# VH-VL binders against NAD kinase (nadK): the designs that were tried, part 57

Target 1, 268 residues: NAD kinase (nadK), of Syntrophomonas wolfei subsp. wolfei (q0aze0)
Amino acid sequence: MKIILVNNRFKENTEKKAQEIAGQLSALNVEVIIDNGLDEPYAGTVDFIMVLGGDGTMLRAARRYGQRAIPVLGVNMGTVGFLSNIEINELAEYLPLILREEYSLEARMMLEVAVFQQQSLLTRVFCLNELLLRSNSPRMLSFALEISGQKLEPYRGDGLIVSTTTGSTAYSLSAGGPIADPQLDAFIVTPVASHIINKRPLVVSPEREISLHLLEEREAIIGIDGQIKMDFGAENRVLIKRAPHPLLMVNLKAKPFFTSIDRSLQRQ

## First folded at step 7 (VH-VL)

Design C22 (from aa20 with heavy chain S52N; framework fv_ragifilimab)
Fold by ESMFold2-Fast, scan of step 7:
Structure C22 (fold): chain C 268 residues (1-268), chain A 122 residues (1-122), chain B 113 residues (1-113)
Amino acid sequence: as target 1 above (268 residues)
Amino acid sequence: QVQLVQSGAEVKKPGASVKVSCKGSGYTFTSYAMYWVRQAPGQGLEWIGVINAYSGDTTYNQKFKDRATMTVDKSISTAYMELSRLRSDDTAVYYCAREGFLDYSPYGMDVWGQGTLVTVSS
Amino acid sequence: DIVMTQSPDSLAVSLGERATINCKSSQSVLYSSNNKNYLTWYQQKPGQPPKLLIYWASTRESGVPDRFSGSGSGTDFTLTISSLQAEDVAVYHCQQYYSSPWTFGQGTKLEIK
């Protein structure tokens, strides 16, 4: 068995804990590859991915490895989040189940985001939560949105979010989008501070293709899962569609989504 | 091992059509885009178009848009390029090539088919 | 369209000597967001398909000998073979994949002197 341990090098405790866990797994004849986020993704075949950290670390793991159809387990080491399944102090209890492959999988859709210069592909990235188009200056954006070839009236405002259902509780929520059951497959299209009255969040089929381009030369950014930033100008176009493979998330214990989000929203 | 295998040489008369196949093996066919490039005798390489092997979405070089058709058959991991209304100056070796992808970005064509010679003569 | 121009069209270099091939694009092929030049070098021997040598202007493809190196940024690029071997005799092509249509240089034929 070969496992990738994904951690955040810049979190002091996480790096040390990753080394300890790697030692424990090696003692059980498990080959371990440590991914601390600084090097290229491991190119070889693996059987399991263990993510040590918070939601941010899970989002990075999903972008690097989510399209490989490999089980991914989130192990929480600090800040409360939605993407981890067990706590680090529970790992020893669940490790035998992991090694015996005694767990269930939940499929979470991902976005495929492609940025073009003319028709030439510059970047293709996969993400679990969302793409954010936003202005990188005090000036508002004017941009075109197409859904499956249907051209909508121009948007004017600070930007737009295209989110998965998993991402419905991230940036989309802050911009006024709906909370979506992550078991549903859908895109949520949420405007950011629209200057046009009647622009509402849209919930559309995950089989739709969404494209965006600027109608005026402006400084804009495409943000991916709040972690990757790409410059976006009037010469660029972005195409957003369902990724070929969902992220396969490991369930070792029940984590009811609705009570978790309800509890989170009540705290100040 | 990753490999692209193309169909055999063709001899056509002006006005005919040719359809070249390209079968991928050793990788997940639908995860990569497939490019079509040609090379006339003694000349450089010329891009014809690209197809997304998952969606079937195509982008063509404007020079070829009216005559070239690219398709994929996912069930047999095969891409096709058909060129119609052939002229003598379409005589070339036609290549399929897989788009290399790393760090969320394409980097060129990392795997090429062996090429298919298409000869157009009257 | 971005026009790619190679120089020289052909050159002859003695075994063990340095070979230098240049490629110029009519527009910048540098993508500022990732600081990568969308320029690739291919090696092509007679009767064979092109083989990827260098991508993003300076990154060697796996399995390519370290005597091959790429340099440059924006519009001016160079492929260098530090110590020419007999098997390096080929036509070398540069390509940009920054903007559609994808375009290639005319090719540079490298021969042993």
Scores: ipSAE 0.271, ipTM 0.690, lowest interface PAE 4.4, mean pLDDT 89

Design C23 (from aa20 with heavy chain S52D; framework fv_ragifilimab)
Fold by ESMFold2-Fast, scan of step 7:
Structure C23 (fold): chain C 268 residues (1-268), chain A 122 residues (1-122), chain B 113 residues (1-113)
Amino acid sequence: as target 1 above (268 residues)
Amino acid sequence: QVQLVQSGAEVKKPGASVKVSCKGSGYTFTSYAMYWVRQAPGQGLEWIGVIDAYSGDTTYNQKFKDRATMTVDKSISTAYMELSRLRSDDTAVYYCAREGFLDYSPYGMDVWGQGTLVTVSS
Amino acid sequence: DIVMTQSPDSLAVSLGERATINCKSSQSVLYSSNNKNYLTWYQQKPGQPPKLLIYWASTRESGVPDRFSGSGSGTDFTLTISSLQAEDVAVYHCQQYYSSPWTFGQGTKLEIK
């Protein structure tokens, strides 16, 4: 068995903890590749991906490895979040189940984001939560939104979010988007500080293609999962589709989504 | 492990059409874009177009848009490029090539087919 | 369209000596958001398809010997072979993938002197 162990390089002692766990797995004849984010993604075949950290580390793992259709387990290192399944203190108890491949999988849709200059593909990235288009200056954006070739009336405001259902509790929520059941597959399109009062979030089929481009020269950026930032100008176009593969999340422990989100909203 | 295998050489008369196939193996076919490039004898490389293997979306070099058609058959991991109304100056080796990605960005054509010689003569 | 111009058209270099091939683009191929030059170099031996050598102007493809190096930014690029070996005899092509249509240089034929 070969496992990729993904850790958060920006947290103190996460590298040491990753080495410790790798040693324990190696003692059980498991080959371990550590990915701390400094190198290119591991190119070889692996059987399982274990993510040590919070939601941010899981988002990075999903972008690097989510399209390989390999089981991915989130192991919480003491951070609050929605994407981890077990706590680090529980790993020893669940490890025999992992090694025997005795677990269920939950499929989570991902976005495929392609940024073009004219007709040239400049970057293609996959993400688990969302794409954010936003102004990078005090000036409002004016931009065009097309959904499967259907041109909507121009948008004016600070930006737009295109989210998965998994991402419904991230930036989309802060911008007034709905909370979505993660078992559903859908795009959620949420305006950011639109000057048009009647612009509302849209929930659309995951089979649709969404395209965005600026109608005027403005300074704008595209953000991916809150971690990647790209300049976006009037010569650029972004195309958003359902990614070819969902992220296959390992389910070892029941996760009460609705109870968890309800508790979070009450405490805010 | 990753390999692209193209169909065999073709001899065509002016005005005919040719359809070249390119079968991918050893990777997830729909996760990559497929480029088509040709090379006339003793000449440089010329881009024909690119197709997204998942969506079937295409971008053509304007020079070929009226005659070239790129398609994919996901069920057999095969891409096709058809060139119609052939002229003698279409004689070339036609290549398919996969678009490589690293660090969230395309970096070039990392895997190439062996090439298909298309000869157009009367 | 971005025009790619290679120089020289052909080059003869003795074994063990340095070979230098130049490539110029008519417009910048630097993508400011990620600070990468969308410029590749390919090696093509007779009867074979092109083989990717260098991408993002200076990054060696896996398995490519370290005697191959790429340099440059924006519009001016160089491929260097620090110590020519017999198996390096080939035609070398530069390509931009910054703006459609993708365009290639005319190729540089490298021969042993």
Scores: ipSAE 0.006, ipTM 0.496, lowest interface PAE 10.6, mean pLDDT 86

Design C24 (from aa20 with heavy chain S52Y; framework fv_ragifilimab)
Fold by ESMFold2-Fast, scan of step 7:
Structure C24 (fold): chain C 268 residues (1-268), chain A 122 residues (1-122), chain B 113 residues (1-113)
Amino acid sequence: as target 1 above (268 residues)
Amino acid sequence: QVQLVQSGAEVKKPGASVKVSCKGSGYTFTSYAMYWVRQAPGQGLEWIGVIYAYSGDTTYNQKFKDRATMTVDKSISTAYMELSRLRSDDTAVYYCAREGFLDYSPYGMDVWGQGTLVTVSS
Amino acid sequence: DIVMTQSPDSLAVSLGERATINCKSSQSVLYSSNNKNYLTWYQQKPGQPPKLLIYWASTRESGVPDRFSGSGSGTDFTLTISSLQAEDVAVYHCQQYYSSPWTFGQGTKLEIK
C-alpha cells in the first residue's frame, strides 16, 4: 500500500504530525509520500490520500489529485470545517479500517475551469467549490453568460459565482445562493451584487457548459476555491464544465450535512 | 513509454479527402489534448487545430476550419484528422502531438507522432 | 494574428562555439496571472518530427542538454546553444501558444562551419 500524506507547508503543527503519522504507517508496512505543497504533485500510482488539516488543505488536495479516482480522507487538525471526516485524535482508532479498506466512498462533483485567449488555452484547473468572476477594481463589470450555447441577457454587477453543490455552503452562500445537498450534481450560478433587477441564482444540469466573457474593458479576476487567482480581460473567455471524475471522499463515520450546516448558522 | 504512432503515407487526387490517425500508448489518452500540425516540403510548421480528448471539444485554425475535422475514438486511444477538398498545396507531412501540461497551464507539444506524408497530385 | 519572426534564417557556427537564435512576436505572449511567456522552442533534425527543447521561454524540457537555454520575455526571445556539437545541426522553430491561431516562426537552419 502506498499513501500520499498531504499537509500545509506553512503550519508547523501539521509538519510535525505528518512525520509522526508517516512513521506509524511505515511501521505497518505502508509506503508514505509526503506532499507539503512545495513541489509538483506526486506523479506515481498511489492507493490512498490522507489530508491533514482544514478545508483549505482539502481544496488543494482536490485540485492536485481529485481527478485520479483515489480515495481521499480529510483528517481535521483544529479549525472547524466541512470537508474532513475524522479528527486527528481519532486517527489511531481508524487506521486499521483504512488499511483493510473498510470504509465507504462519497462522490463529490468537481468543476473543470478553462481560460482562453482568442480560443487558445491559457490555464485549466479543477476545483471542488467554485469559480468566482469579480472586478479587480471598484468598477462594476459588464459580462456575457452563455449556458450550453444559450446567450442570456448581459449581466452588470460585481461578478458571478459558478459553484458545485459542495461549494453551495462556501462563497455562493455568502452571495445569496441556495444551500444544496452535496450528494446532488448541479451547477449553482449566483450573481454577485447584480445591478440588473431580478437576476437570481440558477441551478442547472451538471451536463451544461457555462461560458463567460467581458463586454467592456475592465480589470477582472477569476478566483478558484478562494486559493488561485487569474487575470481576466475582455480578450479572454472562461469555459466551465463538470470535471471528468468526482472527488472520492472517504467516509469512516457519519457526518450529517444538514445538522452541521444548521449548527453553523447558529439556528436550533 | 509514451508514444504516438500515425498511419502511413497517402497519395490523393485534388478534391479528395484524407484521414490521418494517431494512436497513443503509455499514458491516459483522455487526460491530454492532441494537436495537429503540418509542414509543407521545405517550409515551416503550421497549426491545424487541437482536440481535447477528455471532452471532444475542438479549436481550429480559421484557415482550415471549413475543411478539417478532428475526432477521437477513446475506446482505441486514437485521434483522427480528416482534411477534405484537397489541393496540391496541401502536400505536407502531417503531425499529431500531445499537449504538455504543468502548473495548471499548457507548456507545449511534448510528444510527437512520426508524421504522415500526404501527397496531393493528379 | 500574432506573427512570429525568427532571425537569422540560417547561420553557420563552428563546433564548440556559441549559437544564438532570435524570435520576435508581434504582440506580447506573457500571461501576467502566472508570469509565464507562452513561447516554446523546438529542434527538428532532417527527416524527424520536431522535439520540444524549451517551454515557457526559459524552462528546459527534461532530457535536453544544459547547453541549450532560452531567455527573453514579452515579445523578444532568444535560444542559445553555449557550445555547439555536431548533433545540434537542425532547424529551430519558435512558437507562441498565447493566442489562437497558434503560430510558428519561419525556422532557423543551424549548420556547422
Scores: ipSAE 0.428, ipTM 0.748, lowest interface PAE 3.4, mean pLDDT 89

Design C25 (from aa20 with heavy chain A53P; framework fv_ragifilimab)
Fold by ESMFold2-Fast, scan of step 7:
Structure C25 (fold): chain C 268 residues (1-268), chain A 122 residues (1-122), chain B 113 residues (1-113)
Amino acid sequence: as target 1 above (268 residues)
Amino acid sequence: QVQLVQSGAEVKKPGASVKVSCKGSGYTFTSYAMYWVRQAPGQGLEWIGVISPYSGDTTYNQKFKDRATMTVDKSISTAYMELSRLRSDDTAVYYCAREGFLDYSPYGMDVWGQGTLVTVSS
Amino acid sequence: DIVMTQSPDSLAVSLGERATINCKSSQSVLYSSNNKNYLTWYQQKPGQPPKLLIYWASTRESGVPDRFSGSGSGTDFTLTISSLQAEDVAVYHCQQYYSSPWTFGQGTKLEIK
């Protein structure tokens, strides 16, 4: 059995804990590859991915490995979030179940984001939460949104978010988007500080293709899962569609999504 | 454009604490790790710590771990670094800086605050 | 801890001439699996914060003039300014971000002759 341990190099003592866990797994005849975020993704075949950290570390793991149809387990090492399933102190209890493959999988849709300059593909990335188009200057953007070839009226404002249902509780929520059941497959399209009245968040089929381009020359960025930044200009176009594979999230214990988000919203 | 704006200069007595703020604008605040670095007069740069504004996770230089606390307030896109039990040798310009990220890899501090001079004197 | 050593401590170069600053790490900062050196160069003018010039040892940051170049691998790195301009008077710092704690060189002060 071969496992990738993904850790967050920004979290105190995380590298030492990852080495400790790697030693424990090696003693059980499990081969371990450590991904601390400083290197390219491991290119070889693996059986399981264990993410040690918070939601940010899981987002990185999803971008790097989510398209390989490999089980991914979030193990929380501090700040409680939405993407972890167990706590680090529970790992020893659940490890035998992991090694015997005694767990269920929850499929979470991902976005495929392709950025073009004319006909040339500049980059192709995958993400679990969202793509953000945002102005990086005080000036608002004017941009075109097309959904499956249907050209909407131009947008004017600070930007736009195209989110998965998993991402509905991340930046899309802050921008006024709906809370979505992460077991549903849908794109959520949420305007950021739109200057045009009646621009509302849209919930669309994940079979749709979404494209964005600027209608005038402005300084803008494309953000991916709040972790990757790409410059975006009037000569660029972005195409967003459902990624070929969902992220397969390991479920070892129940998480009360709706009660958790309800409490968070009531406390403000 | 992307900008980091820090709080103004502070004069503190030995034993006091200081809290420096760093407000980000022109970018998605939670998307970039925030570094804290200081520079004593005529000296080189010294790393204090780094915080992920997304998760709140921190990593401190061991030298500062017992006295420094880094926090973020996502609602106002502001990071804070508090240094306690100040000594005269803590007199320095304190900087916040954003970590650049490209091709899934960090590449260095691409945007810096203007700096906050903290003077510790009796 | 990885110790970063810059040389020289100060350097005076005539306008239009080549300036060379060296940086040595006590351990390799090359990540062999991706072939990237986790080394940056910063420019700092008096009263200003540092400005990113070069990352991954040899990649110029956007907006940095092409007279600035970085070279080297593993433990030995060089920042070169091919034709010194008056605006280039500054202290230059190298930094490794290969392993915690992040460490900087002591700085090299560049002056006009």
Scores: ipSAE 0.000, ipTM 0.398, lowest interface PAE 15.1, mean pLDDT 85

Design C26 (from aa20 with heavy chain A53T; framework fv_ragifilimab)
Fold by ESMFold2-Fast, scan of step 7:
Structure C26 (fold): chain C 268 residues (1-268), chain A 122 residues (1-122), chain B 113 residues (1-113)
Amino acid sequence: as target 1 above (268 residues)
Amino acid sequence: QVQLVQSGAEVKKPGASVKVSCKGSGYTFTSYAMYWVRQAPGQGLEWIGVISTYSGDTTYNQKFKDRATMTVDKSISTAYMELSRLRSDDTAVYYCAREGFLDYSPYGMDVWGQGTLVTVSS
Amino acid sequence: DIVMTQSPDSLAVSLGERATINCKSSQSVLYSSNNKNYLTWYQQKPGQPPKLLIYWASTRESGVPDRFSGSGSGTDFTLTISSLQAEDVAVYHCQQYYSSPWTFGQGTKLEIK
């Protein structure tokens, strides 16, 4: 058995904990690869991915490994989030279940985001939460949205979010989007500060293709999961589709989504 | 280990069609886009198109759009390029090539097939 | 279309000497978001497919000898072979993949003097 341990290099205690866990797994005849985010993703075959950290670390792991159809377990290291399944102090008791493959998997859709210049692919990323198109200056954007060949009336505003259902509780929520059951597969299209009164959030089939382009030259960016930023100009087009593979999240214990989000909202 | 193997040489008459195959092995076929490029004898390289091996979505060089058809059979890890209404100036070596991808960006054609000579005569 | 122009069309260089091949694009192939030039260099020996040498203008492909280097940015690019060896006799092609249609230079034939 070969396992990747994904951790956050910039949190010193997580690196030390990852080394401890690697030692424990090695003693159980498990080969361990540590991914601290600095090097290229491990290119070899692996059986399991363990993410040590918060939601941000899980988002990075999903981008690096989510398309390989390998089980991914989120292990919380301190901050409460939506993407972890167990706490670090519970890992020892669940480790035998992991090694015997005695767990269920929850499939979470991902986005495939591709940026083109005149049909030439410049960048393609996969993400778990969302793509954000936003102005990078005080000026409003004017942009076109097309859904599966259907051209909508032009958008004018600060931007647009295209989110998975997993991402419905992230930036899309802050911009006025709905809370979606993460077991559903759908795109949520949420305007950001639209100056067109009738622009509402849309929930569309995950089989749809969504494209965006600017109608005038503006300083704009595409943001991915709040972690990757790409310049976006009038000669660029972004195409958003369902990614080929969902992220396969490991369930070792019940984590009721609706009671968790309800408590989170009451805290605000 | 990573390899692209193309079908053998073809001799065709003007007006005919040719279909070249390209079989990938030693890697996850559907994770990489497949390019088609040709080279006439003693001349430079010319891009024909690219196909997503997962979705089958294609982008063609407009010069070839009306005559070229790219397809994929995922079950046998094979890509195809068919060129119709052949002319004598279509005589060339036709290559398939895999798109290298790193840091969320394509970086070039990192693995190439051995080439298929297509001769269009008389 | 972005037009790629190589110079010279052919050159002869003595063994052990430096070979320099130039490539010019009619438009910038620099993508500002990742600061990468979408330009590759390929080596092609007679009867063989092209082999990737350099990508993103200056990054050497795995397995390519240290004597090969790429430089330049935007529109002007150079492939340098610091100490020519017999096995380096080939046609060298530059390519842009920044904007469709993808285009190649005409090729530079490198021979030993």
Scores: ipSAE 0.373, ipTM 0.724, lowest interface PAE 3.8, mean pLDDT 89

Design C27 (from aa20 with heavy chain V50W; framework fv_ragifilimab)
Fold by ESMFold2-Fast, scan of step 7:
Structure C27 (fold): chain C 268 residues (1-268), chain A 122 residues (1-122), chain B 113 residues (1-113)
Amino acid sequence: as target 1 above (268 residues)
Amino acid sequence: QVQLVQSGAEVKKPGASVKVSCKGSGYTFTSYAMYWVRQAPGQGLEWIGWISAYSGDTTYNQKFKDRATMTVDKSISTAYMELSRLRSDDTAVYYCAREGFLDYSPYGMDVWGQGTLVTVSS
Amino acid sequence: DIVMTQSPDSLAVSLGERATINCKSSQSVLYSSNNKNYLTWYQQKPGQPPKLLIYWASTRESGVPDRFSGSGSGTDFTLTISSLQAEDVAVYHCQQYYSSPWTFGQGTKLEIK
């Protein structure tokens, strides 16, 4: 068995804990590859990915490895989050199940985001939560949204979010989007501070192709999962599609989505 | 180890079509995009199009958009470029080349096929 | 379209001497988001396909000898071969992949003097 252990070397205590866990796994005849975010993603074949950290570390792991159809387990390191399944102090208890491959998998859709200059691909990113198009200045944006060849009336405002159902509780929620069951596959298209009355969030088929471009020269940014930022100008077009493979998330214990989100919204 | 192997030379009459294949080996075919480029005898390189082996999405040079069709067959790790309504000035060596990709960005054509000579004559 | 112009069209250099090839784009190929120039250099020997030498204007491809280097930004780029070797005889092509259609320079033929 070969496992990738993903951590954030700049988070308190995570690098040392990763080395400790790697040692424990090696003692059990597991080959361990440590990915602390500094190098290119490991190019070889692996059987399992263990993510040590919070949701941010999981989002990075999903971008790096999510398209390989390999089981990914989120192990929480003390920060509350939605993408981890077990706590770090539970790892020893669940490790025998992991090594015997006795767990269920939950498929989570991902976005494929491609930015073009004319027809030339500048950047392509896979992501788990969302793409955010936003103004990088006090001026509002004027932009075109096309869904599977259907051209909508122009948008005017601060921006737009295109989210997965997993991302429904992230930026889309803050912008007024619905809370979606992550078991559903759908794009959630949520306007950010629209100047046009009655521009509502849209829930569309994940088979749809979504295209965005600016209608006038403005300073704009595309954000990916809140972690990557890209300049976006009037010569650019972004294409958003369902990624070829979902992220395969490991379930070792029940995690009740609806009660968790309800509790999160009620807490101070 | 990473290799692209193209189909053999073709001789075609004006008005015919040609379909060139490009088989990848030594890497995960569906993780990369493919370029198609041609070079007429003694001339420079000319881009035809780009196709993603993971999604099947294509972008074409407008000069070729109405005559060229690019496809992939993931089951046999093979990309295809078909050029229709051939003219004598389509005589060229046609190349497939893999798109190098690092840090979320393409960086150029890192692995090239050996080339396929297509001769169009009456 | 972005026009790529190389200079000179042909160059003869003695073994062990420095060879310099220039490439100019009609507009900037610098992508501000990642601070990379979408400019590549290829080497093509007779009867062979092009081989990638330099990408993002200055990054050497794995396996390419360190005598090859790329420099420049925006619109003006240079490929330098320090201490020319016999096996470096080839046609060198620059290419932009910043904006469609992707375009190539006309090529520079490098020969031993």
Scores: ipSAE 0.459, ipTM 0.758, lowest interface PAE 3.3, mean pLDDT 89

Design C28 (from aa20 with heavy chain V50Y; framework fv_ragifilimab)
Fold by ESMFold2-Fast, scan of step 7:
Structure C28 (fold): chain C 268 residues (1-268), chain A 122 residues (1-122), chain B 113 residues (1-113)
Amino acid sequence: as target 1 above (268 residues)
Amino acid sequence: QVQLVQSGAEVKKPGASVKVSCKGSGYTFTSYAMYWVRQAPGQGLEWIGYISAYSGDTTYNQKFKDRATMTVDKSISTAYMELSRLRSDDTAVYYCAREGFLDYSPYGMDVWGQGTLVTVSS
Amino acid sequence: DIVMTQSPDSLAVSLGERATINCKSSQSVLYSSNNKNYLTWYQQKPGQPPKLLIYWASTRESGVPDRFSGSGSGTDFTLTISSLQAEDVAVYHCQQYYSSPWTFGQGTKLEIK
């Protein structure tokens, strides 16, 4: 068995804990590859991916490895989040099940985001939560939204979010989007501070293709999962599709989504 | 061992169509885009278009848009480029090439087919 | 369309000497977001397909000898061969992949003196 251990080098004690876990797994005849985010993703075949950290580390792991159809387990290191399944102090209890492959998988859709310059691909990223289009200045954006060839009336505002159902509780929620069951596959299209009356969040089929382009000369940014930032100008077009493969999230213990989100909303 | 193998040389009459194949091996075919480029005798390289093997999406050079058709058959890891209404100035070596991709960005054509000579003569 | 212009059209260089080939784009091929120039250099030997040498203007493709280097940014680019070897005789092509249509320079033929 070969496992990738993904960690955040800069989080307190995470690198040391990753080394401890790698040593423990090696003692059990498991080959371990450590990915702290500094090098290119491991190119070889692996059987399992263990993510040590919070939601941010899981988002990075999903971007790097999510399209490989390999089980990914989120192990929380102390920060409360939605993408981890077990806590670090529970890992020893669950290791035997992991090694025997005694767990269920939950498929989570991902976005494929491609930015073009005059139909030439500049960048393509897969992501778990969302794409954010926003102004890079105090000026409002004017932009076109097209859904599966259907051209909507122009948007005017601070931006737009295109989210997965997993991302419904992230930035889309902050912008007024609905909370979605992560077991559903759908795109959630949420306007950010729209100046157009009656622009509401849309929930559309994951088979839809969504495209965005600016209608006037403005400085704008495309943000991916709050971690990747890409310049976006009037000559650019972004195309958003369902990614070819979902992220396969390992489920070792019941995690009640609805009670968790309900509790979180009462805190906010 | 990543390899692209193209179909053999073709001789066509003006007005005919030609379909060139390009079979990929040694990599996950559907994870990469395929470029089509031609080179007339003694001339430089000219881009025809590209096709994504996973989505089927195509982008054509406007010069070829009305005559070129690019397709993929995922089941046999093969890309095709068909050029119709051939003229004598379409005589060229036609290449398929794989799009290299790294750090979320394309970086050029990293693997090339051996080329297919298409001669258009009466 | 972005026009790519190479100079010189041909050059002859003695074995062991430095060869320099230039490439100019009619507009910038630098993508500011990732700070990468979408410019490649290909080597094409007689009867063979082009081979990728340099990508993102200055990154050497795996397996390409250290004597090959690329430099430049925005609109002006240079391919340098620090010490010419016999096997380096070829036509060299620059290409931009920043904006469709993808365009190539006219090629530079490199010969040994």
Scores: ipSAE 0.479, ipTM 0.773, lowest interface PAE 2.9, mean pLDDT 89

